# Designs tried in a protein design chat: VHH binders against Flagellar brake protein YcgR (ycgR). Part 159

Target 1, 263 residues: Flagellar brake protein YcgR (ycgR), of Thauera aminoaromatica (c4kar8)
Amino acid sequence: MAELSTPSPASPAPLDGGRGDELEKFTLRGARQILQLLQDLITHRGLITAHTGGGHSFMTAVLKVDEERGRVVLDPSPDPQANRRALAAPRLTCVTQLDGIRIQFPLVGLGEGQDKGRPALFAPLPAEMLRLQRREFYRLQVPLAHELSCLLKAEDLARKPVEVSARVIDIGAGGVAVVVPTGAAEFVIGGTLPACRLALPDGEPIELDLEVRNLNRQTQRNGTEQLRVGLRFAALPRAADTRIQRYIFKTERALNAKARGGL

## First folded at step 13 (VHH)

Design X28 (from S3 with S52A; framework vhh_7pa5_2)
Fold by OpenDDE, second read of step 14:
Structure X28 (fold): chain B 263 residues (1-263), chain A 121 residues (1-121)
Amino acid sequence: as target 1 above (263 residues)
Amino acid sequence: QVQLVESGGGMVQPGGSLRLSCAASGFTFSTYAMSWVRRAPGKGPEWVSYIAPLGGSTSYADSVKGRFTISRDNAKNTLYLQMNSLKPEDTALYYCARDLDYWDSGRFDIWGQGTQVTVSS
């Protein structure tokens, strides 16, 4: 009976520095905001997965926010071993969800104690809380009829600059996936494609820098090989972000309306 | 429908033991703090024990401390009270109650019908 070692949920990779800027807009650092969000977790009875490292975690809840003492009170695990691990950990990574929004925050300086004769875990208030809307991860499948394209400024195998017109197959707030003919250019994961042009239906193309995040070769039914390139918006002007969001929203609404038989 | 149903009460001699159960339904049991409250004849309600949602935090009235143990099985939506070294003074109707607050206990919004515990020689 091979114990299927359930792959330990990979400790959320430290927010790699490059994602730092993108995550910053979703990171709450204000004391009032943090307190409010913690209170919301209490009010909505949000359970928290606390990661202690090494692939270990336990379930907890915020029982109280002690503003006077600047600390959060957590429900200890019924497993003493989990609590020991938690206390030994230099940092807890707490993950929860509220109203479909993923919330992540670190707790440092965890201690065990009692309040009102109740055992609890205590930690200073988190310095930051990350609030990630699911929508941030949502990628709109671009309707074929929209013919969204991205002009990629890339290099060929000889490092000669080439421009490749790529069809956008999905788009989100953070980037696009495009398809290009195999061999059209050389793409390197982590590489930056500067001054690319994203064509939206609503106006002039958006100039933006793209970072290659994923490469996937796909064979079509007809036997033709295509390269799917996942691209992150490396630097997106606010105006461009607004346009992209508007496009996504408008398109989603239209698709939903159609799905409901309204069109 | 939100419901709590107590069971396990009965008559026992002093020094005896009982285990009470409370079956919860109609709500996400694992997200609520729970308490046991008892009412003795001619007396007001007395809080007995508290347990946090995940069961890591518990508390007891001084009158039952060291004798009673509160626990919960969230997978079974069941609250328990193990009562050892029972005394005549423990004779009461025992209720399970859902706590409104996690930490500031004492406010309950849902109660069971209670189960009678009688400790008599």
Scores: ipSAE 0.861, ipTM 0.942, lowest interface PAE 0.5, mean pLDDT 89
Fold by ESMFold2-Fast, scan of step 13:
Structure X28 (fold): chain B 263 residues (1-263), chain A 121 residues (1-121)
Amino acid sequence: as target 1 above (263 residues)
Amino acid sequence: QVQLVESGGGMVQPGGSLRLSCAASGFTFSTYAMSWVRRAPGKGPEWVSYIAPLGGSTSYADSVKGRFTISRDNAKNTLYLQMNSLKPEDTALYYCARDLDYWDSGRFDIWGQGTQVTVSS
């Protein structure tokens, strides 16, 4: 195959199934394993990014696994356009993460309906699910309360320098995902954003170079479009790497403690 | 600390409207289904409305269907209940509740203190 575009670890973008057999050892095909993993997404409250093609996605969750009817019940988007795109798509590519494990699976034959007066999207159980346990793909979902931001040094459509303060939505050893308003700047896959500044709690912003790895548009309920940008850390100084890893570790432990305390 | 704090109750005449809010803190709000439950004077609790984690799936008790609308803003950790065409029978203390089950709702572990809604002429 010609050169494949690989999403960075900073992105919830789908892993390319056309990478031959590299991912086969991480692929689950047993019916019991698939049912158990889907149930684990419910039990551990794993939110899903569902990709509908054309760079479009929406957030969903598995609400129920209906074993008798052989299907999953999904939370529709509150945005009707996202639901129409999903229903028109030949497949959804669903991406999620539980405790550092990246999970990806296809859904084909999506339908809509309701049960007990509740709107839902329905799809047959997937025939396969990818469960990738590599640490480089671990992404911490950044709590909104932390107000993590990254000041991006980018260009507009006319190649004029612009600065965009972007909210960091996830972070890992290899990069970050940020959200920006659509049209705030031009991002080109493979392009470098030099001298960006990542603001972490407890210290000065970290100056670093970021490479654009993927772009994904999401439509909110009010019709507002956001651009999710996956950014890879270029050669990261050890001091910066240490601060990022410390933040990830401390936040992960605090979230795990909170989850147990909710009982 | 895990907390739910309701606001927006008050006194209105029949046919009026109120919007209730519930501010959540101390947990990852976006990963939980939420419900509104009410308790009228001298009666047991009545489930009113449900919303799934991302807000696409909602349901309502027959007594309020078509009049009430549940919604959420996950970025603000806030749950809402828009109440239209209020009736005297809607008079109750309204609680927001964290729902442990995504689909088969009804198992609540965290409750707010409640906000009073009084519908009278």
Scores: ipSAE 0.736, ipTM 0.902, lowest interface PAE 1.1, mean pLDDT 86

Design X29 (from S3 with S52T; framework vhh_7pa5_2)
Fold by ESMFold2-Fast, scan of step 13:
Structure X29 (fold): chain B 263 residues (1-263), chain A 121 residues (1-121)
Amino acid sequence: as target 1 above (263 residues)
Amino acid sequence: QVQLVESGGGMVQPGGSLRLSCAASGFTFSTYAMSWVRRAPGKGPEWVSYITPLGGSTSYADSVKGRFTISRDNAKNTLYLQMNSLKPEDTALYYCARDLDYWDSGRFDIWGQGTQVTVSS
């Protein structure tokens, strides 16, 4: 039996859309620019985390841009409940990255149907897309083969201390995203998890204080729910920062070499 | 090095079942749509089944609908084809194929070596 869903490559935390004045310089509103960016996501095979509200999300991809009908075709979730939640949501917040650049956009008016006899989700083209070229938003998708883990010090649902070994799914200069089984621990946004231990390849675990920034529930193929937790480095010593940046740089180089057909 | 390796073929009697597997390596499996394609003796290739990158949508050739089920395990980089109610007409080499087009399927760049399925009494 396979227990784990494939980790999402996108950042777990959507940005606050109410800060539009600060984000305007990163916002694409031209129809041609939006179409080009969506086609770039298809060409570069960008996976998308779609947030449906209430802490729920699912992984999808833009499969096609239908310019004539002014809509996108999205990959449904293999979990029917995730699709039902998405269809009931007034808005999806879609988060992805392209070549390390964070991309975020809303989808409104999601529907379901068939194209070529195949089930699909459809949504009108977004009126705007955020394209954030800031290095602090860069997230490295952690290869499953690295088996990166972070030992979290948290409380369970009965508020008793627990230690949870969480799998690290992405990492950046400002934090990590991890997955834990739903109910393994209780997390509160803004709460601090002290003395957690991040296990990087080569070397001793790094002791870190982590702040909870976001929470997203996902349903696995076997019907169980897991919780994706976005964690910010609350305070990071220079030595720890250097080791994390070295890991990111080394892994990125190896992945780039592999993508270009390297050994 | 992009590689697809099929397994699970064999000889079965009509009405029997087989499960084919395809192990993918050298690329990010979860970002590609995948297909199964077969070549029967004396015939050209016939597309059998398709699955989207996340596995949320599938499609099948009319000849296999209701009998075959395509699935994938992105965590294990593996594609599957569950074949039930096998017929002599299903006898073929079965290929795993990487599909370059997400939705307008049918443009394949990488094929496996194939696994032989023989349905006979």
Scores: ipSAE 0.622, ipTM 0.859, lowest interface PAE 1.6, mean pLDDT 85

Design X3 (from S3 with T28D; framework vhh_7pa5_2)
Fold by ESMFold2-Fast, scan of step 13:
Structure X3 (fold): chain B 263 residues (1-263), chain A 121 residues (1-121)
Amino acid sequence: as target 1 above (263 residues)
Amino acid sequence: QVQLVESGGGMVQPGGSLRLSCAASGFDFSTYAMSWVRRAPGKGPEWVSYISPLGGSTSYADSVKGRFTISRDNAKNTLYLQMNSLKPEDTALYYCARDLDYWDSGRFDIWGQGTQVTVSS
């Protein structure tokens, strides 16, 4: 899951497969839940971007769910070449959204035919569907004025324990991104940093176990180097999750009020 | 202000051609299936043609197959009906209609005012 980003709900790009272990809790596998979500796509008229691989995609829609045959009926592309690419693909990755909820699912075994004299693409019902609400993938860019910090418990290059106060640059339901000076500590992707302390306004610091997910070295305009570290919340308690979500909500509301001209 | 406005009707002789247009406004046109429906003098409404939201699927009444072509331009919010080899029995008021059902078709909620097509020698 190295160097992953969380796209907006409107983004047509699929989420990376390397996030599979973090996205499992948002994956629907129940037949009734899958049928209901597909029917919701029809009812709410959700257009779908279908990725065929190799950077190719086309727009489609679920026109009907055929429960008796266990398949979906999809709108073909008006571009015959897009349909040929889709039929040749071993898999489609379908991406859409409903009211700020990101929905992603695979379709395997695409075929073509007609129903009631109408051309259509057919695929078996997906075995799984990913359903992410804005809170699950949204990352708040932390205002510099908030001076949000996380005290990291790490090791230096000599394996000696060190504590590093890192500036939090973004925060979401699943983790934080922080910046540290280059060489302040050794970070290994997949490594665990135990008992770190996230300082939020209006309360005691939250004690967290953090997993290193990605590392990006950056050179600033003044020539200083810093390391951007993506950190996942490991086994976050519900009380801590609630506090983090309250901070995100309050800050987003304040930023939106400012953007509207508030006052 | 959801509306459909048809144009392109007129008087033609048998064997002639006409292209009907329907301008849609006030809703997300690309997410609806659309149909053309006609009403001849002294008869009830007859469904003529269907097009899916993205235009990849079309169907036609047996009376017009091979002569009429339905199409849409989602960037321009416009539906079209190209009518070739027109016959006197094609004389009718032609309506574009917004179809609530993507695939089963036939449940229409918004209709245009209609455009008159008259085929006579």
Scores: ipSAE 0.681, ipTM 0.871, lowest interface PAE 1.2, mean pLDDT 86

Design X30 (from S3 with S52N; framework vhh_7pa5_2)
Fold by ESMFold2-Fast, scan of step 13:
Structure X30 (fold): chain B 263 residues (1-263), chain A 121 residues (1-121)
Amino acid sequence: as target 1 above (263 residues)
Amino acid sequence: QVQLVESGGGMVQPGGSLRLSCAASGFTFSTYAMSWVRRAPGKGPEWVSYINPLGGSTSYADSVKGRFTISRDNAKNTLYLQMNSLKPEDTALYYCARDLDYWDSGRFDIWGQGTQVTVSS
């Protein structure tokens, strides 16, 4: 019905294209798997956010899979302008969630017509669909008030050991993103930082091996440059995994405290 | 193959506490939202509480809000319901249920056998 549970904040925005190599293992390309997933969306009345580009999107749903004609039938928007934008777009990126599983797929060649005498949109069946568990794509934006930090054991330009205290800006099941002053240490994508220390509330710091996954330079309004470093947990002890998940759960719950609670 | 097994029910006095557990097997527990549903004598099923797949979002029926707490341990494939300040009207068979519908609640495809909670005066 129209009522929603109090889910964690789930962005309808498409996932980052720069993570495409990491997402390949979650991409379905089998025709039967694609058909089954589309049918699951129909069965569960899953709402879809269809992104038409330029910051525009509309709400839709899969009404039917027409296997004979090789197409999917979608519910048009009640907004005629949204439908015109969708029909003019070279590609739609469709994003939905089903029981906390993020589903994303492209549609190309959108057309309009009728289903059972009612307006409908249709497109060829997608050649691929992304299916991610919430755990795998979710990153908690760390509240500044938590002062979450990670002590990085890295090397300087002369390959001498240095320790850098970095602020944790987001955290997920697979890693953290931290901010480091430019020039504090040398980071190489694919490099390993051993025995780093992640400071979480309620306990001793967690000792972890971290792999550098990405580097992004950010310039602040005052012209100060800082480096954002994405770090993967190379090996995660069970106790550490439990503590990290508990922190994410408690913080997410607190951020959602204003949600109604009606379901 | 897909199973949910509840435990932890029993008899308590008004004002007492119980913790229910639900062990899940045969599916990827962490990808499904879960609910607790109860059936009181002579009444239809009543939804009690909901938790999303990773446990970051919960909701409760008005009748239990502030008294019950739902939680889950995805590493152990286990769902919990902590029940405090129990009242005679909480007497019911309590089921855990796999919740299929992220956008519209109340679609359940598997239920456990249920665990009996009796609050006796």
Scores: ipSAE 0.000, ipTM 0.088, lowest interface PAE 19.2, mean pLDDT 77

Design X31 (from S3 with G55S; framework vhh_7pa5_2)
Fold by ESMFold2-Fast, scan of step 13:
Structure X31 (fold): chain B 263 residues (1-263), chain A 121 residues (1-121)
Amino acid sequence: as target 1 above (263 residues)
Amino acid sequence: QVQLVESGGGMVQPGGSLRLSCAASGFTFSTYAMSWVRRAPGKGPEWVSYISPLSGSTSYADSVKGRFTISRDNAKNTLYLQMNSLKPEDTALYYCARDLDYWDSGRFDIWGQGTQVTVSS
């Protein structure tokens, strides 16, 4: 389900399940890796937002990983209604953060009981866990000299198609931030801009679909207003992902070398 | 910097009630399991009650089960112990303790100074 606002690393909102193919590279399926990550959540005291569907969620924590029985022990909600919703749900989507790394995993087959005389929720170990490292949220500030642009296919205030060449001010693994003059086009959070073209220095423009995630109006020192638009890459092909990562890596290296006086 | 401060102890007759409080500071209270532990004169420490970080799970020593209720207010960084139907055997110094382990109990690293509870006629 699409988010109405831009998710942050601390946001409890789950990532869209329709992006499964794009998230494969961030998905842990090894039993030992899953056990270790769950133990890390315990050790670092990571609180978890568990989404039960229908816009409902509650706060929980992994209290114990029972490797012998292949299950996790979860802190029930103090709200009995939240526990009933969780037990009735076919799946929980659990979202948390560890040192700025977003972690998300499903729990299926939730049950209720007691362990050591203590009430608890129990679920089988997840078969997979999503781990989006801090680097996935890293944004490279694009050097002005690169003149990086993205041709946006949007609509104006009269809902007429318009193409806007927007300057890319930052870029990351998940998207770009661009700047456009105020009034150049109408943007709505959650809206999609199909077949936009991102111009990188290495070859032909990359055609991609962009989702509007945030809007921020900025006033420059000369009084001129511009709109900063945060855009998420929707379904990025592997070749395009490789080119974007290559640009980020090369530019970071060049900037680091320049800062140390070694370029 | 990390501190636990108990209050609410006092003298009460058998069958009476008291509510203990523990004010926590210097750490993220909501991410720790907490316990109450008591020490009667001439005896070793006895674990009394446990509460999970988000209040969803509680447990009690057999000696207090059904009479005591542990609770917490994470917004106020405060732990509570409601003690009903008090018995002379409940006379002790009561400590709140920060539990290092979420589930496997007994490893406490931060203790308060304690608050005295005396149940006598």
Scores: ipSAE 0.624, ipTM 0.856, lowest interface PAE 1.5, mean pLDDT 84

Design X32 (from S3 with G55A; framework vhh_7pa5_2)
Fold by ESMFold2-Fast, scan of step 13:
Structure X32 (fold): chain B 263 residues (1-263), chain A 121 residues (1-121)
Amino acid sequence: as target 1 above (263 residues)
Amino acid sequence: QVQLVESGGGMVQPGGSLRLSCAASGFTFSTYAMSWVRRAPGKGPEWVSYISPLAGSTSYADSVKGRFTISRDNAKNTLYLQMNSLKPEDTALYYCARDLDYWDSGRFDIWGQGTQVTVSS
């Protein structure tokens, strides 16, 4: 398994600008925050995929952040054609990861030059950087022993209200994945399930609205079908967010302690 | 284990050519800037050449500019130095070195054992 084949480096496509409202909460606009994030990319040696449009891209890295001149220094491509495309592009869309967190930012006004006889690409600091927070993408695999459930308030095939108790298989700051028997309720991607109840071990069920994000059919060995439903927290109160994060943190620590033989 | 192993040195006449190689292991080679540094008999270390992580940027000491070419193959974790028009003054032990800083080169943490280059008439 390990090294069975060379895995393609994770090179995720740029996120669509049409998600503007959804992505606003993850967008950094403060100059100090932008400088710090760029410096973190240098410190952690993050490689960047720079998209120049028309399906073209090249690998680069932030070599230096010149705070005084308000610019970044980028590693040019060893392919001169890639550099020409980048310089001709009205915008570069830069995509990278830092400790599993997706980072995306635009660069406008790309130029080439030399610093101390060393060729480089230069661009003004980006006005914004998208930083998809770790907690929004981290998913805790729920231990079976916790018997975590969510009471879904959905509709059947006849559009009549139905309540389905679903087993929670993973949970994150942004949502849960649950398993239900196929046909127990009708789920539509983008549909909202109002006033569902998430049962955590630490107290009363949390009442919350869930949006259906994805559906995946699973066939068990005995031929029965189950449906895995990915659900996003549509409007999560701060108290509910705190309780969910506390559960995730405590469970993760307990699992890590067991893995290390902690007493 | 982080390791750099140089090879390709030897004895050559003035005006000759040699290609040095440096095999890197134990770290993500493609995320580090690399340099060649030489030490001539009775002299201190002299920085020779720099290459950025993705090979888009290179620089050279004035003494070797136009004669030496640094390159890297990130898929093979290997650094190279093509040396042309060699002079007696190029006689030295040549080290590959891992740069700590991407841009402000000169802070090295890992060095190879070196490979000897002798240019004699």
Scores: ipSAE 0.637, ipTM 0.864, lowest interface PAE 1.5, mean pLDDT 85

Design X33 (from S3 with T58K; framework vhh_7pa5_2)
Fold by ESMFold2-Fast, scan of step 13:
Formats: structure tokens, sequence, C-alpha cells
Structure X33 (fold): chain B 263 residues (1-263), chain A 121 residues (1-121)
């Protein structure tokens, strides 16, 4: 399991390097999905950084989606030179975010004109849009030596309370993945596990509520079944978030130091 | 608290100029289209001017086109209306209004208290 990182949702830099294969599963290509996401940008007032190439960019917004003409209406820059650069560019790379989800899409065939007596930039609907939550990609694989654990408050098959000490296999800003023996407890996607305790090497266990996001049954090489449970941090306090980020940062730094110097 | 506060009104003679300002607070100003709306004595509200969230698109009522200029400074959370060649018919209480719709302007949810403009000799 590789460690992956993406730019912060606050970063305007495009994600178009050598990671296209990994990003394909987060790419929307359906016309209805694209229309809905563009409408979501309007509804949630998502400002867009439009990259015109050569290190140039400007701020814009989708003002309207014109479904009949298959185009978007964009806010022109108040800087005429930025608009000239955009119109001369073979494509715009548009980057924005909604609720921590990074959204990126190309626009090709940009034009200018007026609608309702108002100047605007127009572009055909994009053929694809990337919708990427940082937490869906960024997971630090927890070193076995750290023996990171989370005590889960769950129920067994008879709906009786049970506490399960689960090994944390990966951790990110938004949650953890843990492994538990098959049959140790029952988990329901969307269910909340209250007052669980995450043990980090640097202090007291962190008490937090966890939401079950995914379940994956795995058969180990010895024939034993394990359940991998993906868990989201619910309402994480600032102090707990700081401790988790510090653990991730320190662990990454240590792993990078070993990779570079063998130390 | 979400608030809009207008200023810059006053009494001027016909042909004079005024610059109105609107200070916005309590919301992300740069993500909203904004409008100026006026109410003359004994009349209903009249839309005057529109500006898009980032200031690249502007429109004006026919009665003020060529005389008024709308602008915004998103870094200062401030909306402006430069009023030139003022006429007695421009006499009104001028309101800064937050527009809910980016393009289909006309749905306002937050208004300021207004600033009075009186054009008379």
Amino acid sequence: as target 1 above (263 residues)
Amino acid sequence: QVQLVESGGGMVQPGGSLRLSCAASGFTFSTYAMSWVRRAPGKGPEWVSYISPLGGSKSYADSVKGRFTISRDNAKNTLYLQMNSLKPEDTALYYCARDLDYWDSGRFDIWGQGTQVTVSS
C-alpha cells in the first residue's frame, strides 16, 4: 500500500501530472453528472482559479449553466489582459473546492460575448470533471512497529455491547482504516461508534466518535478472515486534529529520512 | 453578523457627482453578486446596477446607463457606485443589496439601511 498525497484543497495548483490512472476513478464523464456538479458550484458559491498556461491564472465563477446550448457562463476577469490570455489559451484548467472536495476540469473553446446586456465568457461544457477529496487519497500507512490501535465501541451479532481493540493500518486527516477479526463485532455503513479511543505514541488516547464508511472482508495468507473497516472522524476537536497531524507529519518525515539516507 | 452599510449620499446640484460606498461584513463578499437599488419618494424600488462576484460583468438600468459606474473591491469588502451627471430624477434613498442569483439578478436577501441622495438646485 503506497503512501499518497495530494495538494491541499486550498491549493490552486492543477493535478494533471503522471497520476491520471489513479485519478480515473474520481473522474466524472457523464453529461448529467457534469451538469449537476457545475450547478453545485453555483449553489455553494465555489470560486474558481482558472489557469491559462505560462504560470498565468485568474479568479472566476460559473455564473450559469446553459443546458440548451451546452455551455457555461463564466465571470470575466476585471483585468482585460487576463481575459485576452484566457481567450488565446488552447484550454483553461479550472480548479475549485466544495466542502474540502477538490474539483478540477478543463474548458476548451472559450469565447466572449454578452447575455442579458452583461459581458461574459462562454465555454462548452467540459467533457470531464475531477472530483477529489484529499482524505480519499491521502493515507499514511502505519508502520507495524508503531502498534497503533483504536478501541472500538460496537455491538456483536446479538446486539450486545462489545469493545474491540483494532489495529490501525492507515491514517489520514479524515479517518483511519482498522482491521478486526471476522465476527468480533457487527458494523453498519453509516453507523456511529461513540467514545472510541485512538492510541497514538505521543500521549493519552484520543476519545472520539467514528462513523463507519466502508467494510472489506479479507482472507489472510494463513486462511484467517479479517475485516477491514474504514472509519471517519466525527466532529474532531482542534487539539485531537493537531495531534493526529503531528503524528502523520513526524512519521512521514522519519520514513522520508530512511528512504533518502538509509537512517 | 451579516451587514451592509451604505454611505456617501448627500445633496448636490444637477450635473454634480457623488460616490456611494457599501461596506459588507459577516459573509464572504467575493462570492456574491451585488446590486444597487433606489427608492424615490412615493415610488417603488427601482434596480439601478449589477456587478458579478469578481467584478468582470456589470449592467445598468437604462435611466442611469452612461452616467453611473458600479465597481467593487473584494479585498476591502466594499461596493461602490460612482454617480455622474446627476439629475433631479436621481433623487432617492440608495440601497446596497446582496443578490442571491449570480446571473438571473433580482432576488435580494440582505439590504443596507440606505443612503439619501438629493439632487436639487
Scores: ipSAE 0.665, ipTM 0.863, lowest interface PAE 1.2, mean pLDDT 84

Design X34 (from S3 with T58I; framework vhh_7pa5_2)
Fold by ESMFold2-Fast, scan of step 13:
Structure X34 (fold): chain B 263 residues (1-263), chain A 121 residues (1-121)
Amino acid sequence: as target 1 above (263 residues)
Amino acid sequence: QVQLVESGGGMVQPGGSLRLSCAASGFTFSTYAMSWVRRAPGKGPEWVSYISPLGGSISYADSVKGRFTISRDNAKNTLYLQMNSLKPEDTALYYCARDLDYWDSGRFDIWGQGTQVTVSS
């Protein structure tokens, strides 16, 4: 909550949209698609980091999409200097995330004024929005009933080999997130765990090399500590990739079917 | 879990000042617009002040403009109302309210218990 009130160094940096051909397939230019995506940001209460250039940014939100006037209504910064920088900038680069999908869009022609007696920033609707739908950015939350596990081959504090059975909490084309008891093994960001074994339903475990990407130590409500480890698939074989994608597809389909009707 | 808890009310002489606070819990406070609403005995509710999610947009009812100041501390999940130059007409139960809509609506889904402000000699 505190982290959301001020843009941190860890806030997503904008991608270079000027490299057009690689990102073109992820760029929305349809008016209806742009309007729907902006409305989705309102509905899901997504906060936006607006980059004003020169390393400066501020946090904002889309308060309203005014289709009749062809503009978005944005929450001004409580910092007047941030607002002055934004108004002076020829362009804002807005970065946010919706359901794990990175969204980035430009705003040009920012102005300020009032609507219904409320101060606001206004900008014309963006002509384009980047929505990164790359499969490696998608993460399926693994159902507890699946009891998905990954046997990690790691080291303890004394550099002795240990094997830790970790519960998989999410999975994507690029990796998994797992939970382990605090102290079960030592993990170093950038370190490689060779020959780990991912157990999927229906089949032999998949042998994988995993790279440690992030670590998050959490204290549960019952006072128990656990470590959440983000792991990237290193050079995933095509057969393993196919099995992982099949699991993700089937599980997502089953979850959607369960939500819509009785089983 | 979702809760708003108000404090800071009391009895004060005309011309005095009070600061109300509202502690929010159970939701991401920084993603909601917030309002103060008051109700005097025998009267309907009167909207007093609005603040946007990030605090950059603020508005007041004409009856309190220039005398009251709304603010929020998103790091502390707290909403404030600084009340200066209080008048007997400001006597009311003051509610902290969470706005359902950022902009077009005065619809509120979560209310505090209210804190009593009494302005009298």
Scores: ipSAE 0.613, ipTM 0.849, lowest interface PAE 1.6, mean pLDDT 84

